# VHH binders against Serine carboxypeptidase-like 19 (SCPL19), part 17

Target 1, 268 residues: Serine carboxypeptidase-like 19 (SCPL19), of Arabidopsis thaliana (Mouse-ear cress) (q8vzu3)
Amino acid sequence: SLLVKSLPGFEGPLPFELETGYVSIGESGDVELFYYFVKSERNPENDPLMIWLTGGPGCSSICGLLFANGPLAFKGDEYNGTVPPLELTSFSWTKVANILYLEAPAGSGYSYAKTRRAFESSDTKQMHQIDQFLRSWFVKHPEFISNPFYVGGDSYSGKIVPGAVQQISLGNEKGLTPLINIQGYVLGNPVTDKNIETNYRVPFAHGMGLISDELFESLERSCGGKFFNVDPSNARCSNNLQAYDHCMSEIYSEHILLRNCKVDYVLA
Short names: E, the ipSAE of ESMFold2; O, the ipSAE of OpenDDE; V2, 0.75 times the mean of E and O plus 0.25 times the DockQ between their complexes.

## First folded at step 5 (VHH)

Design t12 (from t9 with L99I; framework vhh_8h63_2; at its last look DockQ between E and O 0.01; V2 from the best seeds 0.00; counts 0 for: pae O 11.3 > 2, unsure alone 64.5 < 65, placed apart)
Fold by ESMFold2, look of step 5:
Structure t12 (fold): chain B 268 residues (1-268), chain A 124 residues (1-124)
Amino acid sequence: as target 1 above (268 residues)
Amino acid sequence: ELQLVESGGGLVQAGGSLTVSCAASGRTFSDYAMGWSRQAPGKERELVAGITWGGSTYYADTVKGRFTISRDNAKNTLYLQMNSLKPEDTAMYYCAAHIKYGLGYRTAEEYDYWGQGTQVTVSG
């Protein structure tokens, strides 16, 4: 686990605590699930704790942090290059709750597996892995074990959220430790991309190391910084966007990321 | 643990060709992305080629069109065919394996296991 003090695109040190790290799960610790943890701004010792499951390989749990209920948002009018600018938002759920943003299953964001068999996933396996993740995470964060606990997620996570609650409840009943103070679950609206937010996703993927410098520079040149509602006659931009989409799909299909920018972004 | 042993290095005249090989043991070779990096004295390690378990390849711009990476999963062997060699290609060449399924494989920092290296020297 790492306490993050600054992020690319945000001016100055973060005014909230951001922890990132991996929890090892699976039969022989062969899956490493990455998380972001933001403490409540009000009273982390007593406020609820929620695990938020955004889902999807493209911007899984980071999407919760940036686009749903976390303390950061992109600045709409100050985009200047490779890493989109960030600002604080006043509507964050982390003003009154502690939130874990989990990247699951393996292959989402920075989460990975050490074998192909461990990398293969199903909804049932993911539900068990979330329970395993939480028990291990609470061992490392015992100060939060008594907080009221919730499982949350958007509609992409719909079946997974109730299933995870079921696994936690069954685990408590069977005597798995530490006991989790589960109170219920919350399902939110799906994350929706807006045209302006779409323009930031390409530079953000580049800043995270998910696409090459060469592809990004080709996109910038051919598309002029506009990656949505592309002029139908601009064949170079359209072809480069197809290459981008293929690269992002290949990362998740081949289960291998092009670059690892954990050091540059989530660890800084 | 995964073990990697390179071979096939040597002295080659500029413009010549050489193939280096890497034998892998200890883990299932076919599950991993593999790569070749090189390091000249006093320089940082540079990843020159990579190949996924599915056969997708990566090449550094400095070697693209001259080097070819390939793998033989039945023999647990990785190859680097180097053509049109230049004195600038002189380096210790290392075989590497990337075992973190789901993460990137196109930088040297991504690789978890390394061989001892085989020296390639290009004169001329």
Scores: ipSAE 0.211, ipTM 0.564, lowest interface PAE 3.4, mean pLDDT 75
Fold by OpenDDE, look of step 5:
Structure t12 (fold): chain B 268 residues (1-268), chain A 124 residues (1-124)
Amino acid sequence: as target 1 above (268 residues)
Amino acid sequence: ELQLVESGGGLVQAGGSLTVSCAASGRTFSDYAMGWSRQAPGKERELVAGITWGGSTYYADTVKGRFTISRDNAKNTLYLQMNSLKPEDTAMYYCAAHIKYGLGYRTAEEYDYWGQGTQVTVSG
């Protein structure tokens, strides 16, 4: 592990404690998971500890650190090809919590595998790897074992976080050490049930005033409340969905305040 | 909306090869990550292969080394070259697209757009 005292783009020493390092996981130690650990700026000994899992999957957890709930953010909105300046955030969760930003699975950020086979991952495998990571990490950080522990994440982590919590709990029940003081989990804009979420795009659009009451009612009647993967033989529904698509054509569906450009605005 | 139309399916003998294609229309093909899924009778739909915007690929363990996913953005077409086919590869093969970030394995439900599928049958 390494204590990071300064960062490119940040003037002067960091005013908070940042540790980075690798944890080896797997029976053969062929997976190395990288992490950023920011200690609570209030009381590290007593404040909660949260592991943060960035979605994607495969996005670096640096996104959590710099774009979500961490103590740092880019000062500017536009990238000009040089080292962007960093500034402290006013809304950092690290003001009251210890946060462990994990880059997982292997291939995310600086995390890697030593063999091609070890790079292979699945959601289930990732859940297990997170548990393994935590058990190993706590051995090296025993002072945090007693802290109330939470699993957090966003976006695709909605598929991972609940399972990771379950895996941790099961491990505790089985007597794995150290016992993790898991209290719960937190999710931001999570992926949960994709079908339900996708289907909700239409009523969401209506709720946001992006489509008319008339069109929405027609969609409900003709499509029977199912607006995705519709039967092409249902001409009425298809036509109404075309009208919906027309209304949404210039709007980025993942962020309705943005234009529908040839760029993905989602970071994780 | 992105429309996807699969083609190239058919009957092939075990050990044989087959290439299925997916023609995309309606939106910019290059903006989407693509994948092939398959569904056999009585089984769940499973992701077979995926390819990102930049051409990074991943495969299910069951097809790794035998199948190759590729894309031609100029032609708005996705391909799946299937070699050393086995009877257990018999399924309806579906083309799918999504715009979400992710370099690794994704479940079938993560895709936003689907084709109608093309049937691949491998005889023993």
Scores: ipSAE 0.006, ipTM 0.183, lowest interface PAE 11.4, mean pLDDT 90
ESMFold2 (binder alone), look of step 5: mean pLDDT 79; pTM 0.796
ESMFold2, look of step 7: ipSAE 0.081; ipTM 0.493
ESMFold2 (binder alone), look of step 7: mean pLDDT 78; pTM 0.797
OpenDDE, look of step 7: ipSAE 0.006; ipTM 0.203

## First folded at step 7 (VHH; framework vhh_8h63_2)

Design t13 (from t12 with G50A; at its last look DockQ between E and O 0.06; V2 from the best seeds 0.00; counts 0 for: pae O 12.2 > 2, unsure alone 63.6 < 65, placed apart)
Fold by ESMFold2, look of step 7:
Order: C-alpha cells, then sequence, then structure tokens
Structure t13 (fold): chain B 268 residues (1-268), chain A 124 residues (1-124)
C-alpha cells in the first residue's frame, strides 16, 4: 500500500492520510481491485469502518472519497456509539468513521482484470468479490477487525450494497476468516448525491487528464459550472455534456483510462 | 504463457527507415494491448509506441510522426515502422504486452510480458 500526499487537481498537500493499494481476487489473481482508505479523525481504533461502493460510469471511487469531506454525514452523531442514519449535510463522514473506498468492478478507476472473462461483471460476481476483497484487506489491517463494519453506497449501486452484506454474513457462517463484524448497510441519497457528484466529476476528469482542456473549457462556458439538472433549453451545455458522457463511456469500453477527449468528438 | 520474439534490427544510416517486428505465441495476441519500448545504454526504458486490442494508438513525443505501430492479429505479429531515423533512436527495441484490462498502457512499467529485444543502431 501507499500513503498519498497529494491528488491530481487538488491544490497542496492532503489534509488527511490517504492509503491506496491493490487486493488480488481469485485463486489466480485474475482481478486486482484498487482502494483508497482514510482513517477516522475522531477515534480510528473504535469508530465504525465502512466500505463505500460507487456505481455508474465516468468516475472512480475517489469521487466517493471527495464527497466524504463534502455534503454527507451521519445523522445524529450523539447516538452514543451507534452509527446513525445518513442524511444530506456538509458534515464529513471521515470525522467519525474509517472509510474504505473500493473501485469495483474491474475497469472502475484503477481496478483491472487479467483476462477478458474476469473483466466481465455481474451483480452476483461483484458481491462475492467484495467479500473476498474484505477478507484479504483485513488480513493486512488486523487492527480494524473488531471495529463495527458497514457497507455503504448510493442507490444506483444499491442492490450491490445489501447483497454484499449478505455475502459477508454467509462467509462468516461458512467460517471464512477473519470474521467481519458486519452490522448492516447505509445508503446515500443518490439523486441529490449524483447531482453533486456530477459537478465534481467534470473538473475531476479534467484534472486526471481524461478530457481535453478544450472540452473542459467548453463545458465551463456553456454550463456555467453546473453540470446537473441543466436547463433543457440550453442546447450548448446539453451537447457538451453528451460529448463528455460519450467520451467517458468510450474510454471504459476500450479499456483505456487516460484518453484525452476533444470538444468536437462524438461517436460515429 | 505469452512469448514474444523481435526481429528486424540492424545498422541504418541517419535519415533512413527500418521495420522491426514481433512474433507472439502462447496466448491470444488479439486480446492484449501491445507496445514497443526502447532502452539506450545508461538510459531508462522508454515506451515509444503502443496499440490497443481495439486498434487505438499511442506514440511518445520523441517519435510521433516518424514511427508507426501496427498489428496483424491473423499472424500474431506486431510491427514498428521507423522513418527519418536519428542517432538518438539507437537502442535495444523491445516488444511488450499489456494484459491488464481496465488500466492505462502508456508507460513501460505497465507492461507484463517482454521480448529479448532487437538492436537498432543509427549512424551519424
Amino acid sequence: as target 1 above (268 residues)
Amino acid sequence: ELQLVESGGGLVQAGGSLTVSCAASGRTFSDYAMGWSRQAPGKERELVAAITWGGSTYYADTVKGRFTISRDNAKNTLYLQMNSLKPEDTAMYYCAAHIKYGLGYRTAEEYDYWGQGTQVTVSG
């Protein structure tokens, strides 16, 4: 694993320790899943540990990391050690929880597969891979085994979240080790969260070099910095967002993550 | 297991042209991104060209416009056409395969299988 001091597109050193790394999945190591890990600011030894699952094309799990410092937080922090329900707020989750941001399935962010068959995904396969990921991750992080554990994510990937909890519970029942102290799952508000994430996604993609300066500037000019719920009569913003969406999905379809998209690029 | 064998290197006069090729066996060549890297004495290995399994190409700035990468999936062969050669192109040229679906392929460090290399020497 690696302790990261800075991220592309973020000015200056990170105000928190960021650990990144890979965990190999399967007997042959067919899949390598990348993660980001941030310890709680309050009491990492006793605070809950959550794995956060991000769905949808066009953004790595680092979008979840960035939003953990943004508008979402646990409701009612005064509930005496129990993890409260989540609600929309400006409170950062990592002030009161340890958060593991997983890039899954293969092809999300820096996660990859070594065969075309291993690259193919399904909801069931993803759920099993998350359980396998966690068992291996806990072996390398034994200090977190006893922490209350949750699976979190948005409603777009929301059936994966409850399914992963079920797979973890089944793994415990089968005697897989280390036993995971699974307590349940939490879901964010995907409609509002997706809109906020979309506003971060575009400048993030630009900072990572996934879209060209020309496309980014065109998006900024035509959309006025708002990339969600755009006025349907604003055809220039809508066309630029469509070009952005097509570029990002084309990059994932070609298994090429660092392609620069031009402002006038469209699928033919 | 994928095996890569380069050929076509040699001595070439500056301004000349040369094609190197790479024969692949042991795995399905068409499933992978392929690349050419070079290493001159005392220098780090540099990826000069790559081609994805979907046909998209990448070129290092030092060779862009002069080198052309191509692949023939029916023959399991990768090619590098080098034109307008300069003395600074002198290096051992290596064929490489990138087998990690979903990752970038534009640096030498990202490649998993390597050939033995073929020497290209460009005189003054």
Scores: ipSAE 0.076, ipTM 0.440, lowest interface PAE 5.7, mean pLDDT 73
Fold by OpenDDE, look of step 7:
Structure t13 (fold): chain B 268 residues (1-268), chain A 124 residues (1-124)
Amino acid sequence: as target 1 above (268 residues)
Amino acid sequence: ELQLVESGGGLVQAGGSLTVSCAASGRTFSDYAMGWSRQAPGKERELVAAITWGGSTYYADTVKGRFTISRDNAKNTLYLQMNSLKPEDTAMYYCAAHIKYGLGYRTAEEYDYWGQGTQVTVSG
């Protein structure tokens, strides 16, 4: 592990404690998972510990550190070809919590596998690997074993976080050491049930005033409340959905408050 | 791994219509955002149309109003209905997929899976 005292783009020493390192996991140690650990700026010994899992899948949890709940952010919205300047965030969760930003699975960020076989991953495998990572990490960080522990994540991690919590819990029940003081989990804009989420787009649009009452009622009647994978033979439903699409054509429906761009960047 | 196989390409006269399809297999189709890219000889590959997991659509300015992208998750199939075709639409059309949530439609180069392509030729 390495204690990071300064970063390119940040003037002076970091005002918080940042540790980075690798943890070897797997039976043969063929997977090396990289992490960023930011200690609580208040009371590391008593404040909660959270492992943060960025979705994607395969996105680095550095995104959590720089774009979500971490202590740093880029100044400005555009890259100009030079080292981008960094600034402190006022809303950082590290003000009251220790946060472990894990790059998982192998291939995410600086995490890697030593063999092609070890590089293969699945959601289930990732859940197990997270548990293995934590067990190993805690051995080297025993001072944090007793801290209330949470699993956090966003986006695709909605599929991973609950399972990871389950694996940790099961491991505890099986007597794996060290015992992890798991308290719960937190999810931001999580992926859960895709069909439910997809179907909810229409009532959501209506609720946000993006489509009229008349169109919404017509959609409900013609589509029977099912707005995805509709039968093309249902011409009325299809036509109403086309009208819906027209209304939404200039709106980024994944996030209606953001620009309708090809790539959704988190600003500030 | 997700496998993509395009079909439906061919020769069509200017002003005509054509529908290309992409059959997906190997993974859950509904988990992927899908796109159609095209590449003409001597030109770079460009994203023509895309459809997200939730069905939001994107169209390049050059095809907007003429092309329609759609998906049938029950059939694991992606479609591109092309109307009012122009000679400039002549290209190899590729089906592409990605599963990186939060990145929207992405660029043509950033998709994770690609088909072999289907040739569309529009005669003037």
Scores: ipSAE 0.006, ipTM 0.193, lowest interface PAE 12.2, mean pLDDT 89
ESMFold2 (binder alone), look of step 7: mean pLDDT 79; pTM 0.806

Design t14 (from t12 with Y105W; at its last look DockQ between E and O 0.00; V2 from the best seeds 0.00; counts 0 for: pae O 5.7 > 2, placed apart)
Fold by ESMFold2, look of step 7:
Structure t14 (fold): chain B 268 residues (1-268), chain A 124 residues (1-124)
Amino acid sequence: as target 1 above (268 residues)
Amino acid sequence: ELQLVESGGGLVQAGGSLTVSCAASGRTFSDYAMGWSRQAPGKERELVAGITWGGSTYYADTVKGRFTISRDNAKNTLYLQMNSLKPEDTAMYYCAAHIKYGLGWRTAEEYDYWGQGTQVTVSG
């Protein structure tokens, strides 16, 4: 593994820890999966750990890092022919979570296989490889074994994400080590659909301590576990979602990662 | 393991054409992604063209439209057809290979096997 101190296109040293490397996996060690790892800016020892799976057309795992929830973005909307400029984003999940960005299956980004048989892919094989990757990665990073763990990805990785959670859970039940403290999964829509994003992100924000137990319980009760396409006449759900949105916007705008949001109930 | 031997270099006048080839021996050629690099005196080695197991190709901007890479898996031979040659194309041309399925035509530092090179000199 390598601790990256600078990146082409970003001015100066990185103000966050970035690790890259390969983990050897597969039935005979014939697959090398590449990853980017960004530690939480807040408290990496205790903050959640997530693996982010990017499966959309034309993107490797760096798309999660650059276009979804990571600390970097390309500067501006015009690209030159050598190295795109990079800048920090104000609203990254790595402010409060440790995130692994995995390039899978072999052939994505820098990930490769040593044999043609190992290069052949299926959804089931990929789900198993993610579990194997994580177990091997945790051996090399024992300080993160106890962190609450999530599997995340965009909608194009939809069945892979839940399937990976199932493989991790089965591996734990079978006694595979190290045991992974799996808490669930998060799916994001790479298209801007805030209702779908809110539904998956509300439980995640609660698990991260960004919203209070009271606000989360109120959201669950009033919205019935569905935080998008809400009936406008359901005033309690709508007001709780507005409180959630306001709380999250204050956190990102003020960079106040220690603040827990309280619910201001509307009694009417 | 894999041995690579280039041939077909020589002197050619500007605007002319030349084909260099690379014979592979010692192991199954079809297992490898292949490429051509070149190095002029005092310059860094430059990956000029690459070709995957499945025949997908890459070309450096400096040669795109003028050079064509191809492979013949039955003959264990890699080719580079060079047309409209310029004096700037003068260099030692090296055949290269790697067996890392999924990486394609990466940078020259990622190749595992190299030939001895064949000199191409473009005058005028």
Scores: ipSAE 0.082, ipTM 0.495, lowest interface PAE 4.8, mean pLDDT 75
Fold by OpenDDE, look of step 7:
Structure t14 (fold): chain B 268 residues (1-268), chain A 124 residues (1-124)
Amino acid sequence: as target 1 above (268 residues)
Amino acid sequence: ELQLVESGGGLVQAGGSLTVSCAASGRTFSDYAMGWSRQAPGKERELVAGITWGGSTYYADTVKGRFTISRDNAKNTLYLQMNSLKPEDTAMYYCAAHIKYGLGWRTAEEYDYWGQGTQVTVSG
């Protein structure tokens, strides 16, 4: 592990504690998972510990650190070819929590596998790997074993986080050491059930006033409340969905309050 | 108030066919989404088929390919054609109606109006 005291783009020393390192997992140690650990700026000994899992899948959890709940962000919204400047965030969760940003699975960020076989991953495998990572990480960081522990994530991590919590709990029940003080999990904009989520776009649009009552009722009547994978033979439903699509054509579907333009709003 | 009266139930042999009907009165039939639910002894009521205002249909997995729900708005009547009947299909069959939006297909409990039911018994 390495204690990071300064970063390119940040003037002066970092005002928080940042540790980075690798943890070897797997029976043969063929997977090396990279992490960013930011200690709580308040009370590391007593404040909660959270492992943060960025979705994608395969996106680096550095995105959590720089674009979501971490202590740093890029200044400005444009890249000018030089080292981009960094600034502190006022909303950082690290003000009250220790956060472990894990790059998983292998291939995410700086995490890697030593063999092609070890590089193969699945959601289920990732859940197990997270548990293994944590067990190993805690051995090297025993001062954090007693901290209330949470699993956090966003986007695709909605598929991973609950399962990871389950694996941790099961491991505890089986007597794996060290015992992890798991308290719960947090999800942001999570992927859960794709069909339910996709289907809900229509009533959501109606609720937000993006489509009329008349169109919504027509959709309900013609589609029977199922607005995805519609049978093309149902012409009425298909036509109504086309009308829906027309209404939504200029709306940014990811966030209806933001401009529908090809920009990274994380940097804005 | 919408009144629903089922008919057509009876005893049928396994593999047989039966059509049950539901006569609606009191309100405009075409204003309602309709459904058939059934309840077997000791079991919960379950939605077996639904049909919206626009004619879109839903079927429970247990009856797909065997049952057909249809409506005749001119006659204020709902139908359920049941083919290839099985002993497991034995139940009281209820006609149901609702006018709610935004919830997709409803569970049996979410319907607003119900008939008294018609008994369907399939012998093995």
Scores: ipSAE 0.017, ipTM 0.347, lowest interface PAE 5.7, mean pLDDT 90
ESMFold2 (binder alone), look of step 7: mean pLDDT 80; pTM 0.811

Design t15 (from t12 with R27E; at its last look DockQ between E and O 0.06; V2 from the best seeds 0.00; counts 0 for: pae E 19.4 > 2, unsure alone 61.8 < 65, placed apart)
Fold by OpenDDE, look of step 7:
Structure t15 (fold): chain B 268 residues (1-268), chain A 124 residues (1-124)
Amino acid sequence: as target 1 above (268 residues)
Amino acid sequence: ELQLVESGGGLVQAGGSLTVSCAASGETFSDYAMGWSRQAPGKERELVAGITWGGSTYYADTVKGRFTISRDNAKNTLYLQMNSLKPEDTAMYYCAAHIKYGLGYRTAEEYDYWGQGTQVTVSG
């Protein structure tokens, strides 16, 4: 592990404690998971510990650190070819919590596998790997074993976080050490039930005034309230969905208040 | 791993219509966002159209109003209906997939899986 005292783009020393490192996991130690650990700026000994899992899957949890709930952000929104300047955030969760930003699975950020087989991952495998990572990490950080522990994440991590919590709990029940003081989990904009979420896009658009009452009523009648994976033979429903798509064509459907751009920008 | 196989390409006259298809196998098709890209000789590969796992669509400006991307999850198939075809639409058309959430628009380079392509030729 390494204690990071300064960063390119940040003037002077970091005013918080940042540790980075690798944890070797797997039966043969053929997976190396990279992490960013930011200690609580209030009371590391007593404040909660959270592992944060960025979705994607496969996105680096550095995104959590820089774009979500971490202590740093870029001063500007555009890259101009030089070292981008960094600034402190006022809303950082690290003001009251220790946060462990994990890059998982292998291939995310600086995390890697030593073999092709080890590089292969699944949601289930990732859940197990997270538990293995934590067990190993806690051995090297025993001062945090007793801290109330939470699993957090966003986006696709909605598929991972609950399972990871379950895996940690099961491990505890099986007597794995050290015992992890798991208290719960937190999700932001999570992927949950894909069908329900997909279907809700139409009523959501209507509720937000992005489609008319007339179109919404036509959609409900013609599609029978099912707006995903529709029968192509239902021409009326298909046509109404095309009209819906037309209305949404200039809207960023993932977040209607953000720019409809190639890359999603998170506003600080 | 997801396997993608395109079909339906061919020769068509300007102003004509053509539908290309992409058959997916090996993974759960509905988990993936899909897209069509094309590459003309001597040009860079460009995204033509995309459709998310939730069915949201986006199009390149050059094809808006003419092309329609759709998917049938029950058949594990992606479609691109191309109307009012132009000679400049001539290209190898590739089916592509990614499993990432959180980004609506994807560049061609951001897709994880590709088919071998199907040739579309529009005569003037």
Scores: ipSAE 0.008, ipTM 0.201, lowest interface PAE 10.6, mean pLDDT 89
Fold by ESMFold2, look of step 7:
Structure t15 (fold): chain B 268 residues (1-268), chain A 124 residues (1-124)
Amino acid sequence: as target 1 above (268 residues)
Amino acid sequence: ELQLVESGGGLVQAGGSLTVSCAASGETFSDYAMGWSRQAPGKERELVAGITWGGSTYYADTVKGRFTISRDNAKNTLYLQMNSLKPEDTAMYYCAAHIKYGLGYRTAEEYDYWGQGTQVTVSG
């Protein structure tokens, strides 16, 4: 792995810790998955750790780093034959969380496979590879194994996110090591984040200190621990969800998904 | 784009049962949260049941305990089993889908894809 002190396009040293590297996975190490890791700016030792997934061809985890919840953004949006300028963004989740940005499956971004068979992918294979990646990554980063852990991703990665949580949980139950302190998953969509609710968004917001203990306890009591697709006639739950939405209205991302994810733009 | 076609509506006597179906095409059905809505004359659409792409279900109080939503991803089909039907269940029933990988919405008005509807009439 490599601790990155500067990036082309950003003036001066980075004011946050960025690590990049590869983790070898597969039966004979025939898949190399690339990642970016940004430590929390607040308290990396105790803050949550999240792996952020951006699935599909033509878009890599750099989309999460630059366009969703990471500390950097491109100035402007047109490639002109040179490395575009980078600037800090004030809306980064890495102000309060440690985030791994994984490039998966093989062929996404800098991630690659050494053989044709290893290159072939499916959603199920990708979910298993994410679990395998994490266990190997935690071996190299034991200081983070006790942090509350989440799997996150955008709407394109949606089904892979809960599937990866299931694989991690099953691996823990079967005694695979290191044991991962999995708490759940987060689905982010900049256009709908403030209005989309899930069983994990509310506990995640509470764990990050974004909502009060009182509001969280009221949501738990009135909604029965289920915060998505709730019965609109349950007035107590609905009122508490409206209070939740109000509290979260000050917390949003300015980033939205680009039509074709300009991954090639960021690799120049 | 996602296409939704309902079927199975008809006339049924009060206390009876009926199953309506929704066939999906044009997209990967398993990627979508789905729902059933109904609209009676002079009333707004009401979301009566929903099911996430992961299988979690929701029911309106007006149908809870009587209706069951289910999905068969292999057949690209959404179902609504309606038991103990009442005359107030008479409505046009619509199949609906959220955006791809969406988590589902609480209200019918926020769904993105809609079928043409199938009429369910409960008599006497």
Scores: ipSAE 0.000, ipTM 0.114, lowest interface PAE 19.4, mean pLDDT 71
ESMFold2 (binder alone), look of step 7: mean pLDDT 78; pTM 0.802

